# VH-VL binders against Putative dimethylsulfoniopropionate lyase DddL (dddL), part 17

Target 1, 232 residues: Putative dimethylsulfoniopropionate lyase DddL (dddL), of Cereibacter sphaeroides (q3j6l0)
Amino acid sequence: MHSLSERVEQLRLNDCPDWLYLLHEFDALYRQGSDGGSRPIRTHRKRVRDSLALIVEANPAVNDRPPEVKPVTAHLGRALDLGERGAVQGMSRALARVAGRLTWEYGYEKVPKALARKYAYCEILGPRGPICAERLILGFVLFAPSTTYPQHSHKDIEESYISVAGAWSENDAAVHAPGSLILNRPGLEHRITTGDLSPCLLAYAWTGSEERLNQPGMKLSSPRKARIEKGI

## First folded at step 4 (VH-VL)

Design P18 (from F02 with heavy chain D99S Y101W, light chain S30D G50Y; framework fv_ficlatuzumab)
Fold by ESMFold2-Fast, scan of step 4:
Structure P18 (fold): chain C 232 residues (1-232), chain A 119 residues (1-119), chain B 107 residues (1-107)
Amino acid sequence: as target 1 above (232 residues)
Amino acid sequence: QVQLVQPGAEVKKPGTSVKLSCKASGYTFTSYWMHWVRQAPGQGLEWIGEINPSGGSTNYNQKFQGRATLTVDKSTSTAYMELSSLRSEDTAVYYCARSRWYSGYFDYWGQGTLLTVSS
Amino acid sequence: DIVMTQSPDSLAMSLGERVTLNCKASQSVDSYVSWYQQKPGQSPKLLIYYASTRATGVPDRFSGSGSATDFTLTISSVQAEDVADYHCQQYSSYPLTFGQGTKLEIK
């Protein structure tokens, strides 16, 4: 029911060192320029860092969400272990500190059964994350080995992925290694395929207007549309 | 009051290594990154690298990669920089300096350790 | 690496004069520039960060401006205690880099 005599003080980011440490490692990921350094990528990295710095300085509210697991989270321990031995070990250590507090979700109303067993995401900072923010979303996507995440796009949202662990390809292009950043411009379709040997853990950042980030309008493309784009 | 305390001077022979210390007090040690910056006589400031005391993650200036090793002891709030294979060109004042996690500017500096490398 | 170039190398000013120190980045650093004051025999002290934000306790005669590649530090009315080397720094990209410094003297 309701209790007017019981009130809990609102937790703020400065009260939550493990969350603050995780955001610090996001800053570190987006400060490094080892991904090929094109102007659009440098501009996106800076936009993420600028937004994050302003958000942290504002000491935002932290609303711990109930922990939630999905089948794919059985792979999280292995992914973190791989990340700790790779180029982005700081992020892996930071994520391990909060692993038991994560809310893993599906972002789609209807998810194919095969995909539901092989992927999930969690929002860390954003309108729906534990750390409240309106103009930046930061989170993770976890994939089982040999996962094909179908073609999808975001309207008016600029999206990046940085590999924390595992090998993956976007749109059947070259394999991306830990530490590499891939930038997806607004409205562009993209598809993710993970390698056969290990799970894949990606850090992601979304930049866009407050309106778009609060209602991103994520859509999975039909198999027919994917076939058309491949010229089949 | 924030303080970063460093030894005043160290003298080493070429080819040896040195481990410089920086003892922090007056703040939560794990909430700020610790950086190392050197200044050779008559020259500008040169960034060596940074360490996050919370997780131990490091980033190095490529010029010092493999020669410099940054570590921390959280129980004593002390940061360390070990520099190996010392050359006369390593003669400089070595500063520790802290930054907030979301910045790369340094709000507090140690007083510096003068390292002299001579035979 | 981003190269930070300061000008002039040295400056001699009379008390009360307006002083302008320049710092140029070899590529855009947006507003991720800080300025430090270093008096003889002392550690650097933060004056300005994010190109124009004055650090706590710094007198209001110090101001910073600029963006992208061109930055300035201004002292509106120089005082005797302002004798020091002044260093600019970028923190937009690794490795973090500093300019060579400008020496300010009072004539």
Scores: ipSAE 0.005, ipTM 0.446, lowest interface PAE 12.5, mean pLDDT 82

Design P21 (from F02 with heavy chain E50R S54Y Y101F S103Y; framework fv_ficlatuzumab)
Fold by ESMFold2-Fast, scan of step 4:
Structure P21 (fold): chain C 232 residues (1-232), chain A 119 residues (1-119), chain B 107 residues (1-107)
Amino acid sequence: as target 1 above (232 residues)
Amino acid sequence: QVQLVQPGAEVKKPGTSVKLSCKASGYTFTSYWMHWVRQAPGQGLEWIGRINPYGGSTNYNQKFQGRATLTVDKSTSTAYMELSSLRSEDTAVYYCARDRFYYGYFDYWGQGTLLTVSS
Amino acid sequence: DIVMTQSPDSLAMSLGERVTLNCKASQSVSSYVSWYQQKPGQSPKLLIYGASTRATGVPDRFSGSGSATDFTLTISSVQAEDVADYHCQQYSSYPLTFGQGTKLEIK
């Protein structure tokens, strides 16, 4: 009895067409200039695209993670449907193909119960994603309607959000439409609030050094820590 | 409690079209994807496509692209599959099936409609 | 497309015997495999998903195992009510694909 099941092979990106298709849609998303193309935004978009192109060319390892769901993922189907009808329908369709393979998580050891019911994220490409990469993280964040994601920051990481579905605002700014890119500079705190009618699905990209992306230092601001940092 | 009700049989001539129904009850119809799967006599199962009942977005097996059309009527919690340009090879039992967590495996199936395509 | 191949095509067992059904994927599907039981004249019923997780209401005698390309469904002690066709399915990528089925009969 000869069995091919005894052959040990590492899955690579070119063996996984649905993951590859999703990455092609990330490239398309970061190639658009629809949000006005300020210099910092253009530079960030190019950095993401250039990093992604090199990673895809290298045909990286794919290590499927156990699928995980969170309470907010009950909204995923509706968010995907909203995205299908909007400006970023290609991304929504690509994400739907892999929806059952996603590992939704919180990224924090302790998360408030109210927030735990209303958000989760999944890493697609990165040091902890199914698609292995060291200098770029790509993923999604899903929010329930009427969610306030408290102030947070990332040390030495430049972060962008592009709306796939739903309405949201950052730091009480105007509502962002699907396809718009919002850029968060390293070390600056920001707060996200979602609209009341629909879930919100954001694609995100993190750029930074290999060291920082492997240990991003994610932290929610607390009243006690804020007081200590202000010297109170 | 969860039920997917399909008619028992349909007979059609080659070259015609058929529209098969699947009436859902016992759950929130728009919260789960619906798939269609067929089984020719004595053969295995073949995936046709899926629909999201909330907004109507569809995805098809390339083999059926252009011939199959999936729709829903949210007011009656009913899913439909229309198959055009029928051939004798389309003779099969056609099932609707509910998708658990959008993963693509099916926790509830309709009882199936036997479609016979004969002259 | 990912091709799912089941073996054997048919199997006849005595009551109380242990039976193992095999399913092989043409490329890795990780653990994204489900098994369905289809009794004569009935629709398929979900038995196992995620290669090894038993669906609600499924008797303990049914178990699933495997990963990557090789999967098995085991019935520890076959009963008369287990006469059915058994189908494996991958849900790792679209289009979703099924094996050709294994027919289980009792002697």
Scores: ipSAE 0.000, ipTM 0.445, lowest interface PAE 13.8, mean pLDDT 82

Design P22 (from F02 with heavy chain W33Y N52Y Y101W; framework fv_ficlatuzumab)
Fold by ESMFold2-Fast, scan of step 4:
Structure P22 (fold): chain C 232 residues (1-232), chain A 119 residues (1-119), chain B 107 residues (1-107)
Amino acid sequence: as target 1 above (232 residues)
Amino acid sequence: QVQLVQPGAEVKKPGTSVKLSCKASGYTFTSYYMHWVRQAPGQGLEWIGEIYPSGGSTNYNQKFQGRATLTVDKSTSTAYMELSSLRSEDTAVYYCARDRWYSGYFDYWGQGTLLTVSS
Amino acid sequence: DIVMTQSPDSLAMSLGERVTLNCKASQSVSSYVSWYQQKPGQSPKLLIYGASTRATGVPDRFSGSGSATDFTLTISSVQAEDVADYHCQQYSSYPLTFGQGTKLEIK
């Protein structure tokens, strides 16, 4: 179901404080450690914050989408509880306020059944809403324990993940605990593996041109292709 | 029980700066926004800004941008508001107030500090 | 900035009377309005949030209503301890803004 008021009058961000304060927590998240880290990471954090500030000041349209759940969303309550104990507890609480309004989806037409039981994502700010924006996407990805999310990449899109809850690794590299950021540069493939004890909730940000963010060319890569690119 | 403890009064000369404190107890300090609100004698309430203690993230009313600075000391659960270039019209009671669930309304208020700016 | 305008500026009521205080927003704030009671020499105390939800410990004689731009705080049977200034606040957009206040006195 959707609000009848959306058919009669256009809601804007200033009419929706729960969404506004969730965006305030995204700002806080990308401001954390902003004077540390590598130059590309600092530049990306600043780009996200600057873009978000301009979008918020423009008071964009808000078009709440019909709420949708996926099997993995059974883990959301536990992920939020874990997040309340960590370095990003503000984000967890802000997300809890809108949890019942989220549209969880897969983003791919064909998803293997094993993966379909173990992940979903939701867009908070972006071309698909609920908060309308053309040059920045902000959202969340939720994973069940012991999930391997296959290799994927984006053309001309810079992507970051910040852990809200749970432990994970990228391309079998270091374990990423809550509060840590990983930056994925345009065109590079990456694979996510989550820890075996708890669900994992990641906040994500995509920066790019209006054309690319409205129609990202996402592809899930086969395990064979991923191994070849790693020289295996 | 939640408490926000503020000093009763401060007297400052025009052109100086003041740093007001707000000591929190009875809850997890880093998990709630802290706001600052002032009230000039006989007038309404005016929002100055907010700070999220965990990350130090701030947002200010444009009227106070560049003059007000919000900070926290997490080890003592104390929030601070520094106001620079004081004028007589800054004479007011200054409150700290807690924001539950990041909503923008305030469930607990400090008792307020009366700042008097006079020569 | 969203301007919040309260009316009347002040009123005096007899004990037991029904009191209505009004608050108007210069643009839509949906239901994102709170009301505070401020007794002489004290800090504000939260009464109502979300236009109509009573805060914990607030007597049921206090009720809030309204949406979009027009909001009302009602005291169904005013008591002596209700002497105070009442402030409305919007939290729909930054900067957060308050009305000028309504002073309630007992005759």
Scores: ipSAE 0.000, ipTM 0.413, lowest interface PAE 15.8, mean pLDDT 82

Design P25 (framework fv_zilovertamab)
Fold by ESMFold2-Fast, scan of step 4:
Structure P25 (fold): chain C 232 residues (1-232), chain A 119 residues (1-119), chain B 107 residues (1-107)
Amino acid sequence: as target 1 above (232 residues)
Amino acid sequence: QVQLQESGPGLVKPSQTLSLTCTVSGYTFTSYWIHWVRQAPGQGLEWMGSINPSGGSTSYNQKFKDRLTISKDTSKNQVVLTMTNMDPVDTATYYCARDRYYSGYFDYWGHGTLVTVSS
Amino acid sequence: DIVMTQTPLSLPVTPGEPASISCRASQSVSSYLAWYQQKPGQAPRLLIYGASTRATGIPPRFSGSGYGTDFTLTINNIESEDAAYYFCQQYSSYPLTFGEGTKVEIK
């Protein structure tokens, strides 16, 4: 049992300048290139920025979480060094300020051991992040060199990745430069492969309903497809 | 005025290597992705691959990955398609087309260049 | 790969009539669908992107509709100069794929 005198008052975003600075850099990242792109990409960027502005203005609760590391986080320092020299310097510097406070996770109930050594994600803003929000998730995913992240999809969630550091391809397509945005459509399966020479750090944003973002239903393969393949 | 122009050989022998150049003008070369799309005579359009002229990163349709290379020369505002081991079934009109932000649709196309693969 | 199926493959139309071309995707592409016009001996020309957004300079007689798997290109009051092949293209996932094309013939 803990005494109430041993507890701090609930922290809010305005009390946490390093978290606020990181969110400012997310705004800048999703504002970059807002003068162009396809209509769906422009609409997504605006949706993220508008949602973020409302959340910041509401001064949400900040819940200190115990820092957690995964094997892949040994690569974080190198990824931040690469980002600091690139087009997204502001984001890399902002992330470096809070690096020791991050809670790195897998997001899946069951993760293959090979993959568990090569990736992790951290939610910054969202239902499970240090910064509380219900209709927007912002975070990072980190990959080791030569990682294949198996096909996966999110139902009713619109997801974007913006490259912070490192080289990567989606669905065996183009290698993406820092600052480039890839928009993943709801329900579409996608697969990520990273380059051989450096780790890859991606910023991500998820937009969707409160219900879907609280329980995104992340799966490495479709449960329906798995059941059909097993003859169920 | 935005222009894309393909150039290269009109005739290639089986087993030889094809090299096609796409020269662009009227816009900033490094601001748009360039894709290659081909069309066999009387047939539909087939996407081959793309390049980001800024960084040189490339993407290939897996059907062609063992034979296809796309490269760039920023000093000349050119993208080059190289395809090895040409076969008569590769006879097609080859187009380059521009794409903003890797969106996947093409607002401007080159005029196309017909490549016939025959002995 | 996402397969795009166009119907009909050949469409004879009298000037002044409306023409409609259907495009079906083997899986959902949301609104990530474009339409192109191609006249003989010419490069394709972008007509519509985002399923329903007219490209710059395209006459208002061209319109697109649909979402998910079922899409339609409509040409109202078709003119003789609209005789061409029309292709749909999905850009929801790579590799990018096109429909087989519809030949619109003016009679």
Scores: ipSAE 0.005, ipTM 0.412, lowest interface PAE 17.8, mean pLDDT 81

Design P26 (framework fv_dalutrafusp)
Fold by ESMFold2-Fast, scan of step 4:
Structure P26 (fold): chain C 232 residues (1-232), chain A 119 residues (1-119), chain B 107 residues (1-107)
Amino acid sequence: as target 1 above (232 residues)
Amino acid sequence: EVQLVQSGAEVKKPGESLKISCKASGYSFTSYWINWVRQMPGKGLEWMGRIYPGDSYTNYAGKFKDQVTISADKSISTAYLQWSSLKASDTAMYYCARDRYYSGYFDYWGQGTLVTVSS
Amino acid sequence: DIQMTQSPSSLSASVGDRVTITCRASQDISSYLNWYQQKPGKAPKLLIYAASNLETGVPSRFSGSGSGTDFTFTISSLQPEDIATYYCQQYSSYPLTFGQGTKVEIK
């Protein structure tokens, strides 16, 4: 007898309301907050919003990655609770709906043991993310309390962080409030330190050429090596 | 310690209404999905639906959408499963379960509520 | 709805035996599959999540493998306390669906 084969249809973004809801909250993050920022910050925000709008309109393929957890994801529930009570509660709720589908990873070839226990990131939209896109990367990075994320850089990519939950500082600058955007310029090293009281959850966006986003060239430097490279 | 405590066993007649509960403690109730799972006597597990208590958003399996109502009261960290009119075919053990990290990753379960519906 | 089919529906084995249960999805679910253990009179307990990841506190004799449509659950050396019904469950799409269960008994 004939066997009927089931042909699996390609899932698209419009078939995945939880992913679409999460992208709507990314749009909200890049529209809200103090808009008195510098020209580069305003340009970056607009670039993220415009790229995201075009991607959503195109109804891209959704290829869920195998789910993965890291030790730091034990803090995710606490971070989501903090985000729900804060200025970015919509993002926290949207992320909770897809938490089980996330691929948490390190992104570096070698990670120091102390850092491996205290951080991980996940790509949501991008060349490797579940939502397929070539010219924009959106994701999250999660830190345990009292984490120092060593200096790191990537070439020809503009990177921003927006606080979803928890307190943090960059390059020993002032503490950043939930909803605040920090822009990291291409090729410049930056270091993140999280507060002592709670985990820290940051949304991130990378903008750059399709070539650069597909091969970001991330590198992690020790504090000594980073200081030598910066001449300090 | 994370704990889900369900209401006690119920014995009902067809046509009666019923509301059973699942009280959560030891974690942020509003940050995790609560799922309801049915197990008929001698049978396997059936997913009925879920609720996100933070905004009371619900999803139901099609089979159960017209049979039950899932709700939550975040002020007392309690989820509910309710029938307006019970049938003999509703006789089953009902479990609530928390989704930790993954949609459908049920890491903590309530002890179960046995519902018996007979004439 | 995604149908989950387990094989066998029941099995009997001796203490120390390797026990294998299979689960097949009616469509590709990637690695979005969990395995649960249910002992008589008790609530189910999560053993394996995302096809191959061992839940904290679960003995290393339990393992899972597979992706796409075909999945395997293994007990490398069956112990008396492992007498239970085992269920696979997909979470690739809603509604969430379970396999029919495999009852494991000792001879």
Scores: ipSAE 0.008, ipTM 0.468, lowest interface PAE 12.3, mean pLDDT 82

Design P29 (framework fv_ficlatuzumab)
Fold by ESMFold2-Fast, scan of step 4:
Structure P29 (fold): chain C 232 residues (1-232), chain A 120 residues (1-120), chain B 107 residues (1-107)
Amino acid sequence: as target 1 above (232 residues)
Amino acid sequence: QVQLVQPGAEVKKPGTSVKLSCKASGYTFTSYWMHWVRQAPGQGLEWIGEINPSGGSTNYNQKFQGRATLTVDKSTSTAYMELSSLRSEDTAVYYCARDRFYGSGYFDYWGQGTLLTVSS
Amino acid sequence: DIVMTQSPDSLAMSLGERVTLNCKASQSVSSYVSWYQQKPGQSPKLLIYGASTRATGVPDRFSGSGSATDFTLTISSVQAEDVADYHCQQYSSYPLTFGQGTKLEIK
């Protein structure tokens, strides 16, 4: 009665336990430390959890994309091994279950060749992810060791990163270790630099209106413009 | 069509080594991790370790680290487990088992098992 | 290591009866538990993964439930072909560990 292709197109989240458990681990990440941190961080964590709960309850369609790799995905195995030794073990385990099904991409129309060798992201839940959702994006960003990801921003989207593996810093501030969350408010420019010892794997969440999440308007900023916006 | 074929039995003396085989067919051998699990007579299942046939990377149960060695031969789609310094307590059925998804840790297909008997 | 403890060790049931098999983890494994059926003289066969998802081809009389530390496999109406050892397994943490098994027999 059903072809394999037809079944793939008709799959829903409850038919896909490995995707469901990955979302369970996203929920766990955004519950950790929820009573600490600033009010905006607590509000953002709650917004992600509440949105995720509604999406899971709705049992959304699952449309696996063709798997894609980028040069940086050669580091994925090591990043997952590091995550299994750390504070975010459950997420690393859940991600490993779906690693071969991920579609890694850049998200920008123009990517410098040096950066193209050192980073990629994959959307897990969202308008372009395997798990269909319109008002929440969940995914991962993978960086090679010693990567500087240029200043970038997006309009009307609230974005967070939680370290799964590796150390990193934002805008040359304090070093962030596994389990740490950084919240980037809409329109705020940010630059990411990863540590020298290991690759860095970040879980990310974007919240915003349906219109904004379908057209995030990401752009890379020049170093001069970034300095002016910092008030230097 | 997926099959994992193992020899039926092996008999070894204490202090020797054994190398057990698991020949895979019916799927792309390098796309799935392979695990090794043993079962002593009348006992439960015990995980030995896992190997990624694509790159040869391995993880071992610490209890077997240094004694068990997992390898693959991609040209023949065959996985191997070598166990050294055999003792009577190593008498068990040894299974190879295919990981359902990359690193998932649960197994959708099992070999029929090789009964290893360690006796003088 | 996470210790998985199954109960009872063995159970004899009449055809058509509901049977419940238990599996307890020494620490939380979330929902990362699978169940295997092993008939006499055969290799294990996957029944349930993710605590509650039936593997392809497994009859609907088999169901799994539970979370954290307490897990259950239920057979709603036992058939003669269900005579087997049933093993639970956690895959939340290395090393992967199994319970000791529950033997199901028919009276």
Scores: ipSAE 0.005, ipTM 0.430, lowest interface PAE 15.4, mean pLDDT 81

Design P30 (framework fv_ficlatuzumab)
Fold by ESMFold2-Fast, scan of step 4:
Structure P30 (fold): chain C 232 residues (1-232), chain A 118 residues (1-118), chain B 107 residues (1-107)
Amino acid sequence: as target 1 above (232 residues)
Amino acid sequence: QVQLVQPGAEVKKPGTSVKLSCKASGYTFTSYWMHWVRQAPGQGLEWIGEINPSGGSTNYNQKFQGRATLTVDKSTSTAYMELSSLRSEDTAVYYCARRYWSGYFDYWGQGTLLTVSS
Amino acid sequence: DIVMTQSPDSLAMSLGERVTLNCKASQSVSSYVSWYQQKPGQSPKLLIYGASTRATGVPDRFSGSGSATDFTLTISSVQAEDVADYHCQQYSSYPLTFGQGTKLEIK
């Protein structure tokens, strides 16, 4: 019997130069500074780069998700413009080429109204990303100016943030500038605050088991716990 | 068959600029980074920089920052390296090389011998 | 910058002998090391990448080993066509750096 099925070949990464370009810029970010930093930071950079190389060399499936915007994405244009002038110009240019294809989301079932207006994230490579992968998640988080992203943690997931644009701090400590990498070890809580003059765009990478990366289990700390930690 | 074709030789005076070409064929030009590497007579290989032909992103060895400029012409699958303020120490064979994803150079051009002499 | 140091600078071997060439990184480069063969008057040719993976078309007498800071290229039975300079390279971090090269000659 003659097949009447649609004859659509699965798109793969090597057929998608804009996605491949973006992944090249992720590789470059994790390659820069790999000769410095602490042992945990060096180990994490290696883990991200090794996983990414294996995934790309396997030429994974590409399944663009329906584009989705959130209120914070009104700041994306300015964040990309800032990145063009900063230390990570290549990443900003690569992201700009796919900006209209991104699926921005919150990652939590319930998001406070104030936070919902000021942040969103998008997965680029991973179980839910346009570029299919099970052993690594790569993406972006976008924050409006003067955003406080509450304390949160991930069980059995190692997470890094690299600044693409804007200034931010973690746990009210040092201000981080474009190009800096901050490593969050599994189970450690952290809170992000952004500067008041510009939006903040962070590239992130998650490493962990296939099971954990498919069900990351992110939880926001309660307001009561946050106040206790501030001494209120 | 992958080929990176470079012209043979160039002779330039100190203080001038040179623009070297590297014409790629046999693969999708925008899918691989293009690197530039030089080798002075009797010396080792020295990395100059890289360019992603898809979007034009570049990374440079700090030693060449401000003197080397990498560009591409996607319509002709040609990469270019311009080197300004030439000195006698810039006398070398200049190679273009294709970078596979993880970072190694899988194909090399035949090289252009640049001689900087008054 | 990561400094790559090769040893010896040069060596001469008899046909059929086992050859070992060394490459040391000034800090850890994990397994991000490649070896290139450069015959007189020719461009470099990829031999080994990822410290130990042989490139397509490279004879099986060539092998690579090592990790972190210490790397070795081995030619199990040297042939006349192996006369060349051998270069190691790290691609762990920018700037990309090469060793000074080892010149192999046949007696």
Scores: ipSAE 0.075, ipTM 0.621, lowest interface PAE 5.7, mean pLDDT 84

